# Designs tried in a protein design chat: VHH binders against Di-N-acetylchitobiase (Ctbs). Part 12

Target 1, 344 residues: Di-N-acetylchitobiase (Ctbs), of Rattus norvegicus (Rat) (q01460)
Amino acid sequence: EDCPCSEASLCRPIRHHRDFEVFVFDVGQKTWKSYDWSQITTVAVFGKYDSELMCYAHSKGARVVLKGDVALKDIINPTFRASWIAQKVALAKAQHMDGINIDIEQEVDCSSPEYEALTALVRETTEGFHREIEGSQVTFDVAWSPKGIDKRCYNYTGIADACDFLFVMSYDEQSQIWSECIAAANAPYNQTLTGYGDYLRMGISPRKLVMGIPWYGYDYICLNLSKDDVCAIAKVPFRGAPCSDAAGHQVPYRVIMKQVNSSVSGSQWNQDQQAPYYNYKDPTGRLHQVWYDNPRSISLKAAFVKHYGLRGIGMWNANCLDYSDDALAREQTEEMWGALRPRL
Below, E stands for the ipSAE of ESMFold2; O stands for the ipSAE of OpenDDE; V2 stands for 0.75 times the mean of E and O plus 0.25 times the DockQ between their complexes.

## First folded at step 3 (VHH)

Design a5 (from j08 with Q104I; framework vhh_5j56_2; at its last look DockQ between E and O 0.52; V2 from the best seeds 0.00; counts 0 for: pae E 13.6 > 2, unsure alone 61.8 < 65)
Fold by ESMFold2, look of step 3:
Structure a5 (fold): chain B 344 residues (1-344), chain A 128 residues (1-128)
Amino acid sequence: as target 1 above (344 residues)
Amino acid sequence: QVQLVESGGGLVQPGGSLRLSCVASGFTFSEYSSYAIGWFRQAPGKEREGLSSISGSSGGSTSYSDSVKGRFTISRDNAKNTVYLQMNSLKPEDTAVYYCAKVIRGYSFYDTSGYDYWGQGTQVTVSS
């Protein structure tokens, strides 16, 4: 309704086109003033709505978009789809938002009605938002690879065509472990790149792909830790795979940075996966292995984004960094934001 | 629209067991999940401590803090829209108010500030 910003113009939709996207997830913590607004083009609000964040983002020319989350069983009904979309458009208008990021991660069988319903939802959402909100942006979150990851048989080409661009979740890449049940990188470099190769071979334009990188890692308890740093993990199956990253838990970068220098190993670099890790011993004497992404591993991915002409880069999530006034924290946080900028 | 209601707390002797329930309304558990349910506790004068989480998908990921791993088990019943915390081998230091909360995937339970929806809490007291 009324504009909560210091100027009425800050409640107007963002209309301008960007050549390169920096797509940021915000989960409702009050750290956003410290984000690198020189880069940000879109903030996806996955936490509670914050009108101050919306006003500030608009003052920097950045879009703020809704979270789109709905059960696929419900959207098979086209009347339900239309009602849900109308509700989201109305909410975006009331909150002065610039679009929606659809985050649906359900299993879909290739022969199921959900296969067609999902594409229809994305198309109808895009049509509704573009009609009702000038310059609005509709995006969809896809798995790191189109090859049936987590039993998601989606019409990836149809979805890419139907929305403005895809956010590719190039993280949680250990959600299906088909080899030995061991700890590994959250987003191994070559595995990530293979996923993009698969999307491009389907005929999806690189200008429709934003690479999502993780600002969190995984902490695994090692059932056995070999001399060669191979950490055997509990067998926790997921969607048809015998092992998964569910054997560990997610850890934000700010926590990793406070732990790594008191760890048994200090930070190590795995050349095959091009990712950092470390080992530590918990108070009960159990060994852990933590895999994460840092400025070094992220800079390699940013270089790939630039070299292959992808639409942009983004992360889950911006609240994972330490935005305190501590001098070390400030340096680490600046390096993480800086790594998003492709070089040379 | 989202509501979470905890139940199953009470008084128990050391070494005993309790099962907490968290009934959700305003959304249903399904195979699709961009959120999870976490269990937390808060002892007097302390910050809330994350204990366990489970995703909304049918094959859902579970996580446990070191302080409760091996003693507590999180589970769910999608038909009843309910998440459970089975607490075994209870100790006096487990005395706290226990909360369930809706959490966005990719969160560590080391930081409670990212949780948007909380229950009212249920008291668990472990004493002789």
Scores: ipSAE 0.000, ipTM 0.243, lowest interface PAE 13.6, mean pLDDT 87
Fold by OpenDDE, look of step 3:
Structure a5 (fold): chain B 344 residues (1-344), chain A 128 residues (1-128)
Amino acid sequence: as target 1 above (344 residues)
Amino acid sequence: QVQLVESGGGLVQPGGSLRLSCVASGFTFSEYSSYAIGWFRQAPGKEREGLSSISGSSGGSTSYSDSVKGRFTISRDNAKNTVYLQMNSLKPEDTAVYYCAKVIRGYSFYDTSGYDYWGQGTQVTVSS
């Protein structure tokens, strides 16, 4: 199709590879104009297609990739897989994109045909994109741990081998709470690192792993808040676990930054989880506890990325920051982007 | 390819009840866990406001704004891929276009910018 960019060359796929990936999820609007493009290597577009974003990203040497999702029950059929891939490739070509980020979070039984079908999908998608779009990038989003999280029995090693690299969604790590039903960090430091350790011990190369960072937190209503700031939460089961983060709701960093200073507790740091939190009271008098990540917690994780030589770092999602002209907001936003740089 | 379609709106007298439906296509409730569907409304000359949400988790966590708490109830039918909003004790102030939307992961339910799919809306009019 016709190139929507000011220069025809900007519609060409990105062919070069960068040593360190900064993988950005964009969910829409024009906030991308304010991203730190000095770091960005790939933008996964989860919002509406924006040709202006594509052109700008390419002008910065950054890849723009599609989001991919499909019902696993449908991809058991190889003919369906082929058709799905062909459609995605055609769409990528039409929109001058550089690949696809496959985001499948469905349950998979280890003995089901979906187990093998999923690996086949990733492999065939990668092969299709690489054949049709030179330099294209095919990635797959995996849970924070390969240990059957959320009843996702995937062939993680096979999937890693089948695509360019994994985006490890090292957040939402309270989706299944098997211990005491209390609020906790979205991505506790040690728990996160344990997950990566498991991936590495499985034989997956560090160069196949991009660390996902949350730019959001969870707000939990406390049934009880103890003196030591333990927030008991409602029991909301999820895929077998008696408790889950479904007892709370997600809140972007920009909102957290506006709320934390007026909160009852202010920003607090939990040393065990290496994560910040704060307590606040809503207008009805209910106590809430919000767990999130900040430049401090992110820097620690970025150091891990560097130390173990992971492929890169990324975040869900770039729209969660405040890109307004407010001086404080600018500073806070800059600090978040800055925290992505490994420091060790 | 996700599409949300609202229905069930209409004219009702004060104190009456309506049941709104939000049918999703291109997105199967039972196949996803990390989603939420929310109901919004927008009255003429007013900003769009969040009313209620339900998560895709097995527990189906729900949330309500103060303005509708105790009067509205959100529910989900996975077999029909539909979210409902039961509205009781309706008031003239409830007159608005009602929308359902899908929440983007990482956003608060009450942040109207944190939704990636919206329905076209259904008109609810509460009048004597």
Scores: ipSAE 0.021, ipTM 0.434, lowest interface PAE 5.9, mean pLDDT 92
ESMFold2 (binder alone), look of step 3: mean pLDDT 76; pTM 0.776

## First folded at step 4 (VHH)

Design b07 (from a2 with S52Y; framework vhh_7nfr_2)
Fold by ESMFold2-Fast, scan of step 4:
Structure b07 (fold): chain B 344 residues (1-344), chain A 124 residues (1-124)
Amino acid sequence: as target 1 above (344 residues)
Amino acid sequence: QVQLQESGGGLVQPGGSLRLSCAASGFTFSEYAMSWVRQAPGEGREWVSSIYGSGGSTYYADSVKGRFTIARDNVKNTLYLLMDSLKSDDTAVYYCAKVQRGYSFYDTSGYDYWGQGTQVTVSS
């Protein structure tokens, strides 16, 4: 297979393993040259394949991994699993990739054949990649907690044992709202930490957990905004919960930074959730409340990663920042990348 | 199998109006945010507008605010873009696109399905 890089060595899989993982997602648009490559250990390609990104990442000693997605009903068949794995290994070789990040977020009933089939898929994928591509990395994206989030009854200990590590999606934590139908932080601090505590109590090693943080927030229309900044939201059900974050929409950090300056409230800090928010009025007069993460909230989470000896940190997604040459944008972008670094 | 099919493009004079439609099939339309994205000749893709399946909220690029209206009919599985006060700068191929759950509609590179596009030309 032809190597698109300036040096043939840049098409060889990365075999060096880092003590601390910085696992980032890229969804395209060629902003990757402006990332903080002094930190990055893995880039997961969740957009169109970009050979220039692959060559550049390898030049920085960082892994580039495929997105792994498949319909759960299909993987019950072991012949289908073997075929899917062979196809993904062949694709990784063709695109000079260093592994795969399995992103299966489908509902699984505890008593279903999919429960055992999913663990088998992860194990067989890991065995296949490790055999066919020396030093390759197989990872699996898990919810912020193993406690039945989004009706996902998975064998979390089996999956963790089967792959190299878990990327914990400690965001979209309002995907199911069982309490008051109100706007809240995408990744509230205490709730996020209890999820990691739950994984650890199951017997999963901290070396199997990479903390995923959001570089995006949620914008909710307030049906009512109280004097105490409680934003009542539309009742949009999700997987059995009466309310969800589907009542709002995702907004990348770059858009939030432009909008917060023209907001009614300016940026506010919620101490209970340890997250920033703001209120703004749209052109039709409707009130909105936006919840997000900033360098302060991210630094608090990075401190937890260091204190508990987790494998690393990462984010969804690296494209969310403003990579223009504007001085303020550059400062804000540097602060966000800097917040990922563990501090004492 | 997901399909998105645009229609309603054409030639119009500055100040005129056009109504674009996008027929969607192969997924539960009401569960997903939908977007319009345009690409002018020799330029990159520009996000124009989005509407989410729940709550009926609409969002617009600064360049089209007050002139364009995005709408949807969840019974007919159809997305619309009503374009008023068209300018020469609005000349582009307009694409209908499906937003993945977990992706910001502002990040167009993360969209999973795209229509073939419909040409809008604003010229005297």
Scores: ipSAE 0.094, ipTM 0.605, lowest interface PAE 6.5, mean pLDDT 91

Design b15 (from a2 with G102K; framework vhh_7nfr_2)
Fold by ESMFold2-Fast, scan of step 4:
Parts: C-alpha cells; structure tokens; sequence
Structure b15 (fold): chain B 344 residues (1-344), chain A 124 residues (1-124)
C-alpha cells in the first residue's frame, strides 16, 4: 500500500453502485475542488493523473476511472488484448482507480476484423476488471446515435451487454453535415432525443445509457448571415460528409459567458433546436455565430433522462466552467451544476 | 505515428520579425485545429494562437493580437507563426501542438501531440 492520501481508507476502491449516475470528465487544470461533489458519482480522468483528486473523490464516495484508448489494429490479436487489459488493471491498482472508461472513436468498417475485436476487447476488459478489482466499473463512450456516426460501424448491442454502461456523447452532433452547410446546435434537443430512441429501439436497456451533455459550444464564421439568423459556414469535409463542425471551433462555457456580453445579438433561443446561440462581429468585421448549452437547455435534457429512466447524466467536461471567486461566475457555475439534477 | 517538428526560432532584436514553421506527419492534417503555445523561463505554458483545420478561422491571445499571424498550408502539412514587432516579453520556447476534436484549443491540457519546441530570444 503506497497510499498518497492522508487516510489509508481513501485508497480503497469504491465498491457500491448508485442508482443514478453523474459521470463527469476532468482534463486537469486543478479545478476539481470546486466541483459539485454532492452530485458526482464518477470522475473519468482524461488529464494527467492527480493523486489529490483521487483521494478527494474517494472521500466523497465517488469513483475515479482511467481513460482507456488503444489502436484498433492491435486489438485484433487476442494476446495483445490480454496484455493491454493486464497493464490497465495493474495501472488502476497502482493509482487506486475504480475502473476504466474506454474512449475508442476510430473508424470501423462493418466487414472488418476490428468490428468483432472491439466487442471482444470490451467484454474481456470488463471481465478482467471485475475479477481483479471488486466493484470496479467498465464503461464505453458511444456516439450520439448508433446510426453510422463518423464511419463507426460498431456492435452497439454487444458492447452494451459487455460493459457496465454506455456514456453517450450526445454532442459534436454536427461532426458530419449531410444537408445544408449551416451553423447549428452542438446537441440539438430533438436530434439528441432521436439518438436515444435509436439505442432503445435496438434493444439496449435505458439502464445502460448515461446521457453526456456538452459544457462547451461551437464558434462558426458566417460566410453569410441571413435575416432569419441562418449562418452559412465553410465546406470542411469529415469522414465522407461534405461539411462538418471543423468549420468552427469549440469554446468552453466560461469563455462563452464573457463573450455573449459583448455580442451583437445577445443570447438568443432557437425553439426548433431548443438551444441558445448568439452572433458577434470579430475585429476584422466578420460575423460569427456561437451555439452552446445553458441551464435551460441542460434542464430539458435532464428531464428527458428522468422521464425515460436512463441510468444517469454527465458532461464533457467539468473544467469548462469559471471556478473563480467572482460573484457572477459562482452564480453561473452553480446554475450549470444545478441543471444536471433531474426533477422529481 | 504522429510527429510535429518546429523550426525558424533564433535570436532577434526588439522590433524584429521571425517566421516559425511546424512540419506535421502521421495524421490527416486538414481535419485538426493546430495551436502555438509558448513557455518563458520559469513560467507555465501560455496559449498564443490557434487555427482551424481549414484555415478559415484564426484566434490570438490578447498579448499577441495585431503582431502575430498564424497560417497553415494543408497541401504541405505545415503550420506557421509569423511574428512581427517582437518584444523582450516574447522570449520563450515556442511549441506547435495538435488539438483533439473533442477539446477546445483554449484548453492546452487537451492537446494530444506536441513538438519539441523552438527557442525564440528577443534581446539587444
């Protein structure tokens, strides 16, 4: 026991499972002491390992899980899979972690050996972690819809059956734009809803689905901005689609809150997408349109989680908020955490 | 295998100009935003500038706005930083970095690959 915590008990893996998951991603930056620990059930560490974060999360009864990534060509070999799993289990034990979140977002052809190999990796990883670390949690990040997003032909039902649950990345929903090349919400409500409907219709239990929401938006340059606020964007292809969100860039909520105050339009609400947006002019005179999520749009999604009995909610990522001692920043941050709570 | 290789650093007098280059390989360059990040002696990393995958959008830290220009050549898989009106405060090691699609370029902790850096010294 090489325990870095003040109490040896804080290095013990979390064994209990909560009925409702609040699954958050941390990318470093040392903001974790200011998170709403009254809600958090799992922190996925996507930044550098921080033993103080691990100790603190365990003191709050929250799990801390590893990031799992690997090249799909390597996992075709079952000996390689076994070795990778053994290494991840050993790392989890060394860092006092409670499991692993597998974040594989690579292209897979339906007819490729990677299709079966990916499902086998998830199954074997789950078996290994459960055997070696009692009560450990194995999860897998999936796209907002199982319908061929980003050329990912995955065995979604097999993966869901193999692991504890799926974290659904119901964001970056403009990664492939097959219709008009225009700016749109990162996670439009009805499109997001359709994605969950698709997972449910294929036979995946709602208890296997945790809804991931974005705490960031996208900033797009408008080649033309119509009177009806339609922002035409540059044609940037992605994985076979002629247009994509690569025509813009991601902006965290903390930056959005400062920028919206200096915008041309102020914050606007799009009823069709149930998402906020605003227009601003840059120093060169070009018009931009920013689409994001706010407490209102997040609360609507939290209500959907409750209504359909999903396993939980979470977000990418907890570091996106302004954790300074500024009064307005604190109020905005409290509202964003509060919006995750499903209503009775 | 992803590789990023910077060049073009050196010693320059205040008010001078430098052009940094970053040669990229091992990924589809045009699909990813790219950034320049600097680190002055004894200080943490400071984000300087970012450019979208297409090159259509460019962003700058307040400290360099109007003096630096970021550009890319997607045919040559090369990122550039054109630095004009250099000040002693611009002295740092300059790194090019690849931005993950899932991460904001404002969050330098979300960069998945970094170059080795090139030294820029602004002194008389």
Amino acid sequence: as target 1 above (344 residues)
Amino acid sequence: QVQLQESGGGLVQPGGSLRLSCAASGFTFSEYAMSWVRQAPGEGREWVSSISGSGGSTYYADSVKGRFTIARDNVKNTLYLLMDSLKSDDTAVYYCAKVQRKYSFYDTSGYDYWGQGTQVTVSS
Scores: ipSAE 0.221, ipTM 0.653, lowest interface PAE 4.7, mean pLDDT 91

Design b38 (framework vhh_7nfr_2)
Fold by ESMFold2-Fast, scan of step 4:
Structure b38 (fold): chain B 344 residues (1-344), chain A 123 residues (1-123)
Amino acid sequence: as target 1 above (344 residues)
Amino acid sequence: QVQLQESGGGLVQPGGSLRLSCAASGFTFSEYAMSWVRQAPGEGREWVSSISGSGGSTYYADSVKGRFTIARDNVKNTLYLLMDSLKSDDTAVYYCAKVQRGYSFYDSGYDYWGQGTQVTVSS
């Protein structure tokens, strides 16, 4: 309520809409001063509230939105939904925030009361925010495909209709591996595009879809690494699939850039998946394979966003880059931000 | 069942050092990445450092790079954080956290947390 900013105007909600959304996640760690603010339209805050970030983002005309997180069992109760929404609206007003991004990634059975309750939560949250905070933005994070990913049976068309737009998490695409248990790209190009095709075919407008890009990769221990670079991974089941990316670990782009130079293979490009990877040997002698995204793979996806008229692009997460004063780090960071720009 | 128990916290002068330990049980320790996450009084949780299951990869928040070292002993099922050149801003409760399979160190990827150990850096 009290404005922590140097100017009172910076505490007013952003009401200006830009034609192209650049929707970025920030998890804290105070790297935000070094982001490419010429592109950013929305910062979705994960982690601790930072009033300096809010003031700065508003000075650049960018929205800052809350994380919306709630247990599915609780939202069946409409009184609970009303209370939760009222609390989130009050928090947004207190922190001078411009809306909320709902990040619910739980299993939902198609026949369960949670199926209808989730759609109702999104609709009621959007109505409440729009009524109470002029120009506020309500968004919802969805899987890379509407086709039963991670046992999420959601009313995707209803949710899309209910909110301002969907942030499509077109990453973690190895969360369920139904085929051979091998390491693969976090967001393979053709598989990613198939997900957008699925959303569009069910009648969701391209203006409701913001493409989420990973600025992190996966590091997999290879139980066996073939001469053709096929990395066999541990069988770690996830939500009914026999294998998953849980056999590996997420690793941010800044770490990948330092590690690739000392890798066994150097950076390789997989044409089928349109993604880079490399092999390295750890201090215990085990072989690893790392799959990630780089400016090349990101620019290909940005081109798709432009050609199909999607609402925008964004990423998980802006903190993944190296914002140090190192000249090479600055060049790499600029290339990653630049890759998000749709080609003319 | 999964249990994580931190130890080694205490009161130290600025510029001092502490070693935190986290004893883990109830899961195959070497198969999971582990993290240290801290929470200062009146503030939210801040990620500090992570280590891969094998110990082959380590990650650090910019605020602690060059001062803190994360390590693990997969035979003893113990995670460590060696903290050098401590500053008043390092004052927090330090939590040991198990990374959920397939999740990042940067989001809500933790499925189990320790009870925390208090670190106070003051003159």
Scores: ipSAE 0.000, ipTM 0.142, lowest interface PAE 16.2, mean pLDDT 88

Design c01 (from a2 with A33Y G102K; framework vhh_7nfr_2; at its last look DockQ between E and O 0.71; V2 from the best seeds 0.00; counts 0 for: pae O 4.0 > 2)
Fold by OpenDDE, look of step 5:
Structure c01 (fold): chain B 344 residues (1-344), chain A 124 residues (1-124)
Amino acid sequence: as target 1 above (344 residues)
Amino acid sequence: QVQLQESGGGLVQPGGSLRLSCAASGFTFSEYYMSWVRQAPGEGREWVSSISGSGGSTYYADSVKGRFTIARDNVKNTLYLLMDSLKSDDTAVYYCAKVQRKYSFYDTSGYDYWGQGTQVTVSS
């Protein structure tokens, strides 16, 4: 557990609390060197461990937290839970990290033992980390809505109470399409807000909610593209829904920015969904429709965060932007980071 | 356990063709995007091509468009890369990789499994 940093103090856990969280998911590489560290409060490491990232983050006063994932069937056993937690705590200590972001997206039946086991896991994890690592942060990733999204029947209030705060994955909101099988925004504005409203109406404090923002979009092949830009998509069922975003694929913002200007439609704005999209033709002549978020759509959501006094904002994921030295790329990237700031 | 094993690399003259294969095991092959990534000497890894689980959608880097064809056989659990009109700049170690469901195939950092790679050398 030798400190890999230039200063031993940088290996100490972050103990101070910040009023507004900017929660960043990092999926690897050295891209983090180009992040806007003036805003970042927490980095969830979803790539390989990088001691340089840890040292630098701490030098900026930002927490670095582990990724937590485990099979729910295994955590029904309290002994297993304890072991899992102990291992994660040990790992965090060894890597000088400040906590853990639990990202479990598995199905849970409301009447299954996993329902209670999951809440217990979050609670026990939080207790373990808090006990062993002073100032540690334990968070849990939840769906954009507490209304059984993707067959996830979780005790959302219990989980919220059990950890420091929830990271609300307010994206991938087309994972289950119950209506017409057409391409739509990854995080429609009203749908997103409705989700947060439901969390709040459940009694979860806004200080327990960090809004997730997508820095990616979905590219859908259109079986048909109407004159009104309605893109019919293939029926790909997902956890009971007849259609889903699995008919498409994720596209990072950096790719979108390079593609949009040469697209058939250019960037378009959908007023109903408060989201941008564009149509393009692939080399085979197929029409595609890409839905994404941009500084405009993100700013609207950031305003919501401020208005309701949410704990903070974050993104999946920070690696999706273009951090090259290209002037236009820099501008676009800066605008995305800037959009995270709460708007009046 | 997930395993990916590339084959088919070799030495070829400019303008020549190669067919790479990647044998996959240990997961439901057809449910995942697969990618080819290459790394030239002294350079970083470069995304080359990706294909959807069903094989219905294929994607290529601009540098290989029109020359390379990605394909898959979900019965044989094999990924292919047909490389035509090879250039010296195509010289690299070629890797097949599994794309996590949660990640974009454009994000190579999100690939959870990689093969050992196969060397492709294009030289006169």
Scores: ipSAE 0.033, ipTM 0.535, lowest interface PAE 4.0, mean pLDDT 94
Fold by ESMFold2-Fast, scan of step 4:
Structure c01 (fold): chain B 344 residues (1-344), chain A 124 residues (1-124)
Amino acid sequence: as target 1 above (344 residues)
Amino acid sequence: QVQLQESGGGLVQPGGSLRLSCAASGFTFSEYYMSWVRQAPGEGREWVSSISGSGGSTYYADSVKGRFTIARDNVKNTLYLLMDSLKSDDTAVYYCAKVQRKYSFYDTSGYDYWGQGTQVTVSS
């Protein structure tokens, strides 16, 4: 447990609670040195432990939380849950972390023992962390809607009650395509808001919901591209749906920005989905359609967060932007961070 | 369970060519993007190239575009990197890696399994 920071106080857990959460995922590569620390309240580590990041985040009053991942078959056993929690608490203490973000995205049948076991894991993890690390934060990543997304039958109200808040992954919303197999926005505005409406209608407080925004898009090969920019995609099934976003691949914002200006269409805006897209031709002559989020689409969602009194906003992931010293890249990066703030 | 085994590295003169192979086992190879990532002495990991599960889509870093070709054989569960017009700057350990479903191949931190690496040295 020795402190790796230049100042011993930087190894103490953050206890200060902010009224508005800005919850950021970091996947490594030291790009955190260039983040907008005037906004960040929590960094969820999804890469290798970086003690410099921990020290720096604490110097800014921001929390750094562990990734919590475990196989659902194992957590049915209460002895296993207790051991896993003890291990995670010990790791948080050793790495001077401020809590844990539980990222379980596995299928659960409503009638399975995993249904109650998952809620018990979240409750017991929260109790353990709060007891052992005063002021620690326990959060859980949930799908964009509580309505059976990716065959996840979870006790959403029980999980929300058990932990400090939910990070809503309001992206990958084409993971199951039940309609026509066509390319579409990663986080369509109205569909995204419907998901929040569903969480609220089941009795979950808006203060338990942090809106997750994608700083990445999806690149789809078009089997056919119509005159109305409808991109037909390959039929790749996922968890019962005949089509999915697995027909494409994820592209970070930094790559999108370099590609869009050389695309055949330039950036287009789809009013129905409130999202930007563009079409490009690859070196083999195939047409692609890329759907993403930009400062405009993000600002619309940030406005919703503010107007409905949600706990906060955040994104997957902070590393997606171009942190080089190029003037255009700096401007685009500043606009993306700025879009998380509701209109001044 | 999951294993990635690389071969084909070695010493080559500038302007020469090499073919790297990666034998994959323990997962449904044809369902995943596969990548080549390199690490030069004293440098961090640099993404080189990725290929879709079907082999229908290929992507390259600007530094290797036009010189390297990524390919796969889904019957043999083998990934390839054909390297032409090699330069001294291509000297690195080359890793074969599996991209997790729903992760970007541009983000090497999203890779769940890595090969042992194979050394490529371009020198006269």
Scores: ipSAE 0.402, ipTM 0.747, lowest interface PAE 3.1, mean pLDDT 92
Fold by ESMFold2, look of step 5:
Parts: C-alpha cells; structure tokens; sequence
Structure c01 (fold): chain B 344 residues (1-344), chain A 124 residues (1-124)
C-alpha cells in the first residue's frame, strides 16, 4: 500500500463531499490536468489506472472511483459475487481510490434471477466499500428512463436505495427508435425530462439522481435529406426496435467543433428537441447529419438540475473536449465546462 | 472466442505499397465498426482508420488521408488496409480492432478486442 503521491496525505480517503455533485468520466487520454477542478467532485476512471490522476484529484478534494463491470450470469452465484466485491475493495485500497461506479448495462428479463442478483450486487458492494473504505462512494449507471430501455428490467428503486446515488445516462436516447427511422438528438430535452419524471414517479428521491449529459454527438449518413432537414437513416435494429443510433457513430465535441464551420449548413438549432445539429458532405459526396450538445443545450439541462433539486450533473466523457493550447479550443472548452453552472 | 488475426506487414521502401488483412471470427462481423490502429516504438496507440459495419462509411486520420484505403469483405469476415505512398513515419505495428457499439471509434479506449498486430517497416 505504498503511496505514489508527493505527500502521504494525498493517499487518504476523501471523507467529505459537497452538496452538489459534478461527476466526470475519464477514459485515460492524459487530458485530466486541464479539467475544471473547481467543479469536480468525482472522477470515474474508465481508462487505464493513472496514479498521477489519483494524486491530483485528491489534491483538489475530489473522489476517484473504480469502474465496476461484471457479467450478470456470474453474479447470480453469491460466492462469486462476494469474491468479486472483495477484489474490487482490495484494488481500491491498493490504488487509493474512493469507491466504485457500477456500469452494468446488460439485458435483464423481469422474471430472471439476474433481476434480484443485480440489486444484491449493488447493496453488497455498497456495504463492503463503506465498511472497508471510510467515506467511500458507490454509484450505479442507469438508462435515461426506467421504462425498460434496452430491455433492462431492473429494480430501480431497490438499486437507488442500495447505493449512494444513481448516474442517469441521459444520452443515447436513440438506442431504440420505434417510429420513423431518422436522425435525431442524442438527448432531446423534453424526452430527457420525461425520464426524470418517470424515476421520480417511482418514488426515487431527486437527491439520488445525477444527470449525465453527453459531450459527444452522433454522425449519421442520410439516405435522404429533405427540405425540412429530415435525415433518413439506415435500418439497424437494436434490442427489439427496428431502428437505432447504430446507424451512426459517436463523435467527440472536439471533432464536431473542427467540422461545424466548414459544414454545408453551419450549426442549426432544433426547437422541438432543444438541441443543435448540422449537415455536411463527406469526401465521397454523401450527406451527413450530426446531432450534438453544446453550451446552450447543456445550460438548459443544468438549469433543470438546479431547479428540481437533483443531486448533481456529470458527463460522458471529459476527454471529448479539445484541451490543446489553441485559443479557439480553449474558449470552446471553457464554455462547455461553464455550461454545467447555469446562468442566473 | 472473438479472434482477430492481422497479416500482410513487411519491409517496404518509401513510396511503396502494402495491403494488410485482418481475419475476424467469433462475432457477427457485419454488425460492428472496425478500426486499424498503429503503435510506433515507444509511442502510444494512434487511430488510423475506421469502417462501418456495412462498409459504406470510411474514416481516416489526417496523417493517412489520401494514402490509405480501408475496406471490408463481410462474406469472408475480413478487414483490409491498402497502404500507398508509404513514409518512414508509417513504421509501426498495425492492429485490427473491434469497436464497441457504445463508443466513439476516435477513442481507442472503447475498443473491446484487438488482434496481435502485424509489423510494417518503411526503410530506405
């Protein structure tokens, strides 16, 4: 358990947390020194472990948490479940981490043993971490809505009760397209808010909910692009839906910002979805439509988070911005971090 | 279970050409974006090129645009990289990788399976 930091105190657990969460995913691209550490309360490490990141986060009073990923078929076995939890606790101690973010997104049938096993995993993980690491934080990632998204029949109220809070993945909302097969916003404003209404209607406290926003968009090839900017997309089924966002691909904000000014349309705003998009033509002459989130769309969501008393806000993922020394990139990146704090 | 096996690397003079292949098995190949990634000695992995499941969309890093062509054969479950106008800076181990549905192919941290790689050396 040797401490890799410049001071031994930086390897001690973070015991105090702020009233408002800013929950950040880091995927290991060495951009973390440039994050807005004045806001960050938790960094979830989804990339390779980096002891310098851990030390730096602790120097800023922020938690650093493990990625928790395990197959549901394995955790039905209580002995395997206990062993997995013990391994994660031991790893967190060895790496001086402050908890775990459980990111299980597998299909669960309502009548299956996985339904109860998942809730048991979350509860037992929370109990184990809280026992072994003082002040530790255990969180679980849920879909944008509890209404069977992606065939996930989860015990949402039991899971919310069992852990410190939920990270609500309020993005990838086009993973199942049940109507017209067209490109649309990654996180349409009203649909996102309806998902929170559904979680609250189940009896989950708003103080258990952190809104996750996307710092990436989706790029779709248009099989047809109408006069009204309706982009027809290929039919790519997903988990029972005839169409999905798999017809496109994810694009980080830094790539979008380098493309939007040379696009055919420039940035456009869709009033119904409260999200920006643009059209461009690729080198082979095909039309694309890109949907994303920017400071404007994010500010609307941040305002909702504060107005309705949610636990906080966060994003997938912090590496999506351009942290280079370029003056325009710096401005764009500062605006994206700043949008997490709604203007009053 | 999932297997990716690269081949076709070798020693080439500057300005020369190579064709890399990647044989894929253990998954429904046509459902996934596939990527080529390279790693020069002592450096991190660099994204090179990606192709959609259908083969209809191709994407290239700026460093290789106009010189490299990615392709796939969904009948033979094979990914290709045609490399033209090779430069000494192209010297690296080239990997074939499967892109997870959830992740951007611009971010190689989201790839769930990798081949063992094939060496490309461009030397005068």
Amino acid sequence: as target 1 above (344 residues)
Amino acid sequence: QVQLQESGGGLVQPGGSLRLSCAASGFTFSEYYMSWVRQAPGEGREWVSSISGSGGSTYYADSVKGRFTIARDNVKNTLYLLMDSLKSDDTAVYYCAKVQRKYSFYDTSGYDYWGQGTQVTVSS
Scores: ipSAE 0.335, ipTM 0.695, lowest interface PAE 3.6, mean pLDDT 91
ESMFold2 (binder alone), look of step 5: mean pLDDT 87; pTM 0.878

